# Designs tried in a protein design chat: VH-VL binders against RNA-binding protein 12 (RBM12). Part 8

Target 1, 78 residues: RNA-binding protein 12 (RBM12), of Homo sapiens (Human) (q9ntz6r430to507)
Amino acid sequence: FCVYLKGLPFEAENKHVIDFFKKLDIVEDSIYIAYGPNGKATGEGFVEFRNEADYKAALCRHKQYMGNRFIQVHPITK

## First folded at step 17 (VH-VL)

Design y4 (from y1 with heavy chain L60Y N61A)
Fold by OpenDDE, last read:
Structure y4 (fold): chain C 78 residues (1-78), chain A 121 residues (1-121), chain B 112 residues (1-112)
Amino acid sequence: as target 1 above (78 residues)
Amino acid sequence: QVQLVQSGAEVKKPGASVKVSCKASGYTFTSYYMNWVRQAPRQGLEWMGMIQPNEDETRYAQKFKDRVTMTRDTSTSTVYMELSSLRSEDTAVYYCARSGWDTGDYYFDYWGQGTLVTVSS
Amino acid sequence: DIVMTQTPLSLSVTPGQPASISCRSSESLLYTDGETYFYWYLHKPGQPPQLLIYLGSNRASGVPDRFSGSGSGTDFTLKISRVEAEDVGVYYCMQSIELPYTFGGGTKVEIK
């Protein structure tokens, strides 16, 4: 039950992703924030949820805000 | 039909607080953001912040974060904007305006009629 | 914050003649979802602002086809093909690609 994140603030950290998904059950150490070869965040990432209900709830967070940017949440197969 | 009806004009002294209300009807109140936008005399439009009534989540412009409080009453479909420590520069017409939440329609499709707040000693 | 710059500040137009308003953003308003989060509003005297154009080029409901929005990235234009008396007011561009939402300074349109 993985989602792909797009539009992440460049300063986003794991805690921000956790907060963004409120109290949804995220698999430990599953949060990945992508960085480019220059060491700068690309605004992309992914996260895995422990159950289907939370996964579906996570998808409903599509275009909700993290900081000053809204986040795209897309289903993916990890 | 969608309607946003705001409270009446206010006259306040510097240092006081003002609380403007915006009553929504004609749509699902909890499914949209409510924004506050003001216009000072001879100035343009300025976004102050927004509230999501169902989530009770607020986001304020940095300029107002220390003085503005947005709240909602879901039972009456009403949003409130309270601005404290008023100064003369806060004299303006304040508008509430609806925008999309789950749709991602980040534009203001319906507006209240506006509330004039005058701050003078 | 993203700065929105409108030109001109004021425009006086003969009825039936076209009008053009420009808006430039300090950053691109094209988001990662492929949408351009740019809007035009009209603020008529004695009324609240009203949406004219959303996502750069889409007319809002009830907006006459004499209004058109164009542009991309950081440069946008609102055109009125034939200005009417009811088009008098102040036009504002706005971005919502990120918070805070920011408006242009406005363009006052008057009839000669």
Scores: ipSAE 0.855, ipTM 0.958, lowest interface PAE 0.6, mean pLDDT 96
Fold by OpenDDE, fold request of step 19:
Structure y4 (fold): chain C 78 residues (1-78), chain A 121 residues (1-121), chain B 112 residues (1-112)
Amino acid sequence: as target 1 above (78 residues)
Amino acid sequence: QVQLVQSGAEVKKPGASVKVSCKASGYTFTSYYMNWVRQAPRQGLEWMGMIQPNEDETRYAQKFKDRVTMTRDTSTSTVYMELSSLRSEDTAVYYCARSGWDTGDYYFDYWGQGTLVTVSS
Amino acid sequence: DIVMTQTPLSLSVTPGQPASISCRSSESLLYTDGETYFYWYLHKPGQPPQLLIYLGSNRASGVPDRFSGSGSGTDFTLKISRVEAEDVGVYYCMQSIELPYTFGGGTKVEIK
């Protein structure tokens, strides 16, 4: 039950992703924030949820705010 | 029909607080953000912040974060904006305005009629 | 914060003549979803502001087709093909690509 994140703030860390998906059961160590060859964040990431209900709830947070920017949450197959 | 009806004009002394209300009707209150935008005399529009009534989540502009409090009453579909430590520069017309939440419609499609708040000694 | 800069500050237009207002943003308003989070509002005297254009080029409901929005990235234009008396007011551009939402300084449109 994985989601693809787009539009992440460049300063986003795991704690920000966890807060964004508050009250949802995230698989431990499943948060991935993408960085380019130059070591800078690309604004993309992935998160896995432990159950289908939380996965579906996560998708419903599409276009909600993380910091000062809203985040795209898309379904993706692992 | 969507309607946003605000409370009446206020006159306050410097240092006081003011609480303006915005009653919403004609749509699902909890499915949208409610924003507050003000206009001081001879100035432009200024976004103050927004509240999501269902989540009870607020986001304030940095300029107002220490003085503004936005709340909601879901039972009456009413949003409140309280501004404390008033100063003369806070004299303005204050508007509530609806915007999208999870739709990405981050624009103000409906507005209240405005509330004049005058701060003077 | 994203700075929105409008020009001109004011316009005096003869009824039936066209008008053009420019707005520039300090950063691109094109988001990762491919949309441009840029808007035009009209604030008529004695009324609350009203939405004219959303996402750069889409007319809001009830907005006459004499209004058109164009532009991309950081440069945007609002055009009124034939200005009418009811178009008098202050026009504002706005961005919502990030918080805080910010407005341009406004352009006052008057009738000659």
Scores: ipSAE 0.821, ipTM 0.952, lowest interface PAE 0.6, mean pLDDT 96
Fold by OpenDDE, last read:
Structure y4 (fold): chain C 78 residues (1-78), chain A 121 residues (1-121), chain B 112 residues (1-112)
Amino acid sequence: as target 1 above (78 residues)
Amino acid sequence: QVQLVQSGAEVKKPGASVKVSCKASGYTFTSYYMNWVRQAPRQGLEWMGMIQPNEDETRYAQKFKDRVTMTRDTSTSTVYMELSSLRSEDTAVYYCARSGWDTGDYYFDYWGQGTLVTVSS
Amino acid sequence: DIVMTQTPLSLSVTPGQPASISCRSSESLLYTDGETYFYWYLHKPGQPPQLLIYLGSNRASGVPDRFSGSGSGTDFTLKISRVEAEDVGVYYCMQSIELPYTFGGGTKVEIK
């Protein structure tokens, strides 16, 4: 139950992703924030949820705000 | 038909608080953001913040963060904007305006009629 | 905050003549989803503001085709092909690519 994140703030960390998904059950150490060759964040990431209900709830967070930016939450095959 | 109906004009003293209401109808209240935008005399439009009625989540402009409180009553489809520690500079017409939530339609397609708030000693 | 700068501050137009309003943003309004989160509003006297153009170039429902929005990145233009009396008011550009949403200073359009 993995989702693809797009539009993440460049300063986003794991804690921000966790906070964004509120109390949804995220698989430990599953949060991945993408960085480019230059070491800068690309604004993309991935998160896995432990169950289908939370996965579906996570998808409903699509285009909601993380800080001052809204992010895209897309389904993705693990 | 979508309608946003705001409460009437207010006259306040500096240091007081004002609470303006915006009653929504004609659409699913909980599926949209409600924004507050004000216009001071001879000034332009200024976004104050927004509330998501279903999530009860608010986002405030930094300028108003310490003085503004936005709340909602889902049973009456009403949003409230309370501004405290009023100053003369807060004299303005205050508008509520709907914007998209999950759709990503981050624009104001429907507006209330506006509420004049006058702050004077 | 993203600064929106409109020009001109005011415009007096003879009915039937065209009008053009410019808006520049301090940062690009093109987002990661490929959309440009830029909008035009008209604030007519005695009425609340109303949406004219969304996402840069799309006319809102009920907006006459004499209104058109163009531009990309940081430079945008609203054009009125033939100004009518009902077009009088203050026009505002706005961005919503990030919080806080910010407006341009407005352009007052009057009829000669």
Scores: ipSAE 0.835, ipTM 0.955, lowest interface PAE 0.6, mean pLDDT 96
Fold by ESMFold2, last read:
Structure y4 (fold): chain C 78 residues (1-78), chain A 121 residues (1-121), chain B 112 residues (1-112)
Amino acid sequence: as target 1 above (78 residues)
Amino acid sequence: QVQLVQSGAEVKKPGASVKVSCKASGYTFTSYYMNWVRQAPRQGLEWMGMIQPNEDETRYAQKFKDRVTMTRDTSTSTVYMELSSLRSEDTAVYYCARSGWDTGDYYFDYWGQGTLVTVSS
Amino acid sequence: DIVMTQTPLSLSVTPGQPASISCRSSESLLYTDGETYFYWYLHKPGQPPQLLIYLGSNRASGVPDRFSGSGSGTDFTLKISRVEAEDVGVYYCMQSIELPYTFGGGTKVEIK
């Protein structure tokens, strides 16, 4: 039950992803934030949820705010 | 169809608080953010913050976060903006304006008529 | 905060002539969904502000086709192909890519 995150703030860390999905059961150690060759975040990430209900709730947070910017939450297609 | 009707003009002294209401009709109240935007005399528009009425979730511009409180009453489809510790520079017309929450359409399609708040010495 | 810089501060236009208003943002308003979170509003005398252009270049419902928005990234232009008396007011640009939402300083449009 994985979602693809896009548009993450460049300063995003695992703790920000956890807070964004507050009250949903994230699989331990499943948060991945992509970084480019220069060590800067690309704005992409992945996270896995323990059950289908939390996965569906996560998809409903598409275009909601993480800090001062909204982010995209997509079902995994790749 | 969509209407936003605000409370009437107010005159306040420095240091007081003001609470402006915005009553919504013609749409599903809990499906949209309500924003507050003000305009001081001979000045431009300034966003103050917004509230999502379903969750009573608020987001405030940093400039106002210590003085502004936005609340709602879902039974009357009404949002309130309270600004405390008023100064003469807070004299302005205050507008409520809705934006899309579920759709992520973060622009103001409908506005209230405006409420003049005058802070006089 | 994203700064929106609007020029000119005012325009005096002969009826029927074109007008052009510029807005520059301190950061790109193009988001990773391909949309540009940029808007134009008109504040006519005695009325609340009204939406003219949304998401960069889309004309809002009921807005005459003599209004057009264009631009990319940080530079945006509102054009009125032929100014009419009903177009008098103050025009504001706005961004919503990042909180707080910010407006340009306004451009007052008057008829000569």
Scores: ipSAE 0.641, ipTM 0.884, lowest interface PAE 1.0, mean pLDDT 91
Fold by ESMFold2, fold request of step 19:
Structure y4 (fold): chain C 78 residues (1-78), chain A 121 residues (1-121), chain B 112 residues (1-112)
Amino acid sequence: as target 1 above (78 residues)
Amino acid sequence: QVQLVQSGAEVKKPGASVKVSCKASGYTFTSYYMNWVRQAPRQGLEWMGMIQPNEDETRYAQKFKDRVTMTRDTSTSTVYMELSSLRSEDTAVYYCARSGWDTGDYYFDYWGQGTLVTVSS
Amino acid sequence: DIVMTQTPLSLSVTPGQPASISCRSSESLLYTDGETYFYWYLHKPGQPPQLLIYLGSNRASGVPDRFSGSGSGTDFTLKISRVEAEDVGVYYCMQSIELPYTFGGGTKVEIK
């Protein structure tokens, strides 16, 4: 039950992802924030949820604010 | 069908506060952000902040964060904007305007009629 | 904060002639979903502002087709193919890609 995050603020950290998905059951240590070859965040990430209900709730937070920017939440295709 | 009806004009002295109301009708109140935008005389439009009425979540422009408070009453479908420590530069017409919360449609499709707040120094 | 710069500050137009308003943003308004979070509003005398163009180039409901928006990234244009008396007012661009939302300084359009 994994989602793909786009448009993350360049300063985003695991704590910001946790707060964005507050009250949803994130699989421990499943948050991944991508960095480019220059060491700077790309604005992409992944996170996994323990159950289908929380996964669907996470998808409904698509285009909601993390800080001053809204972010995208997408299902991952196999 | 969608209506945003604001409270009437106010005259205040410097240092006072003002609370402007915006009553919404004709749509699902909790599905939209309510924004506040002001226009000082001969000036442009300035976004002050917004409130999500379902979760009572607010986001304020940095310029106003220490002086503005936005609240709501879901039973009357009404939002309020209170601006404290008023100065003469706060003389403006204050508009409420809705934007899409559920859809992420962050633009203002309906506006209130405006409320003139005059701060006489 | 994203700065929105409009030109010209004012525009006097002969009825029936075209008009063009420019807006430039200090940062790209093209978001990673492929949409451009850019808008035009018209503030007519004695009325609240009204939405004209949303998401770069889409005409809002009830807006006459003589209005068109174009542009990409940081440079945007509103065109009025034939200015009519009812088009008088102040035009504002806005961005919503980042908080705080910011407006351009406005372009006053009047009939000469």
Scores: ipSAE 0.674, ipTM 0.895, lowest interface PAE 0.8, mean pLDDT 91
Fold by ESMFold2, look of step 17:
Structure y4 (fold): chain C 78 residues (1-78), chain A 121 residues (1-121), chain B 112 residues (1-112)
Amino acid sequence: as target 1 above (78 residues)
Amino acid sequence: QVQLVQSGAEVKKPGASVKVSCKASGYTFTSYYMNWVRQAPRQGLEWMGMIQPNEDETRYAQKFKDRVTMTRDTSTSTVYMELSSLRSEDTAVYYCARSGWDTGDYYFDYWGQGTLVTVSS
Amino acid sequence: DIVMTQTPLSLSVTPGQPASISCRSSESLLYTDGETYFYWYLHKPGQPPQLLIYLGSNRASGVPDRFSGSGSGTDFTLKISRVEAEDVGVYYCMQSIELPYTFGGGTKVEIK
């Protein structure tokens, strides 16, 4: 039950992803944020949910705000 | 048909508060943000903030964050904007305007008629 | 905050002649979904603002063909091919890629 994140803010960290998906049951240590060689987020990431209901709720947060920018949440097969 | 109907004009003294209402009809209230935009005399448009009525989530422009409160009453499909510690510079026409929450259509397709707030002694 | 700069500040147009309004943003308005979060509004006398152009170049419902929006990343233009009396008002550009949403300073269009 994995989603792909796109458009993440410049200084996105795991805590921001956790807050964005609050009330949903994230698989511990599944949060992946892609970082460039300079240590800044590239705008991509992924996270896994423990159950299908929370996964579907996560997809409904597509284009909702993380800070001052909205982000994309997409399904992924793995 | 979509309608946004605002409360009437207000005259206030400096230091007071004003609360403007915006009653929505003709659409699913919880599917849209409600935004507040103002225009002072001889000035342009200024976004103040928005509220998502479904989860009572608010976002405020930093300029107004310490003085503005947006609330809603889902039973009457009404949004309120309260601006406190009024100054003469707050004299303006205040508009409510909706934008798409579910769709992520972050632009204003329908506007209220405007509410003039005058701040004077 | 993203600054939106409009030119000119005002425009007097002979009826039936074209008009052109420019707006420049301090940052790119092209998002990673391929959409450009840029808009034009018209504020006619005695009315609330109305949407003319959304997502860069799309005309809103009921907006005549004589209005067209164009532009890339940071530079945008609204063209009116033949200005009519009903087009009088103040035109505003806006961005919604980032909070706070910000407007340009406005361009007043008059018939001379």
Scores: ipSAE 0.672, ipTM 0.898, lowest interface PAE 0.9, mean pLDDT 91

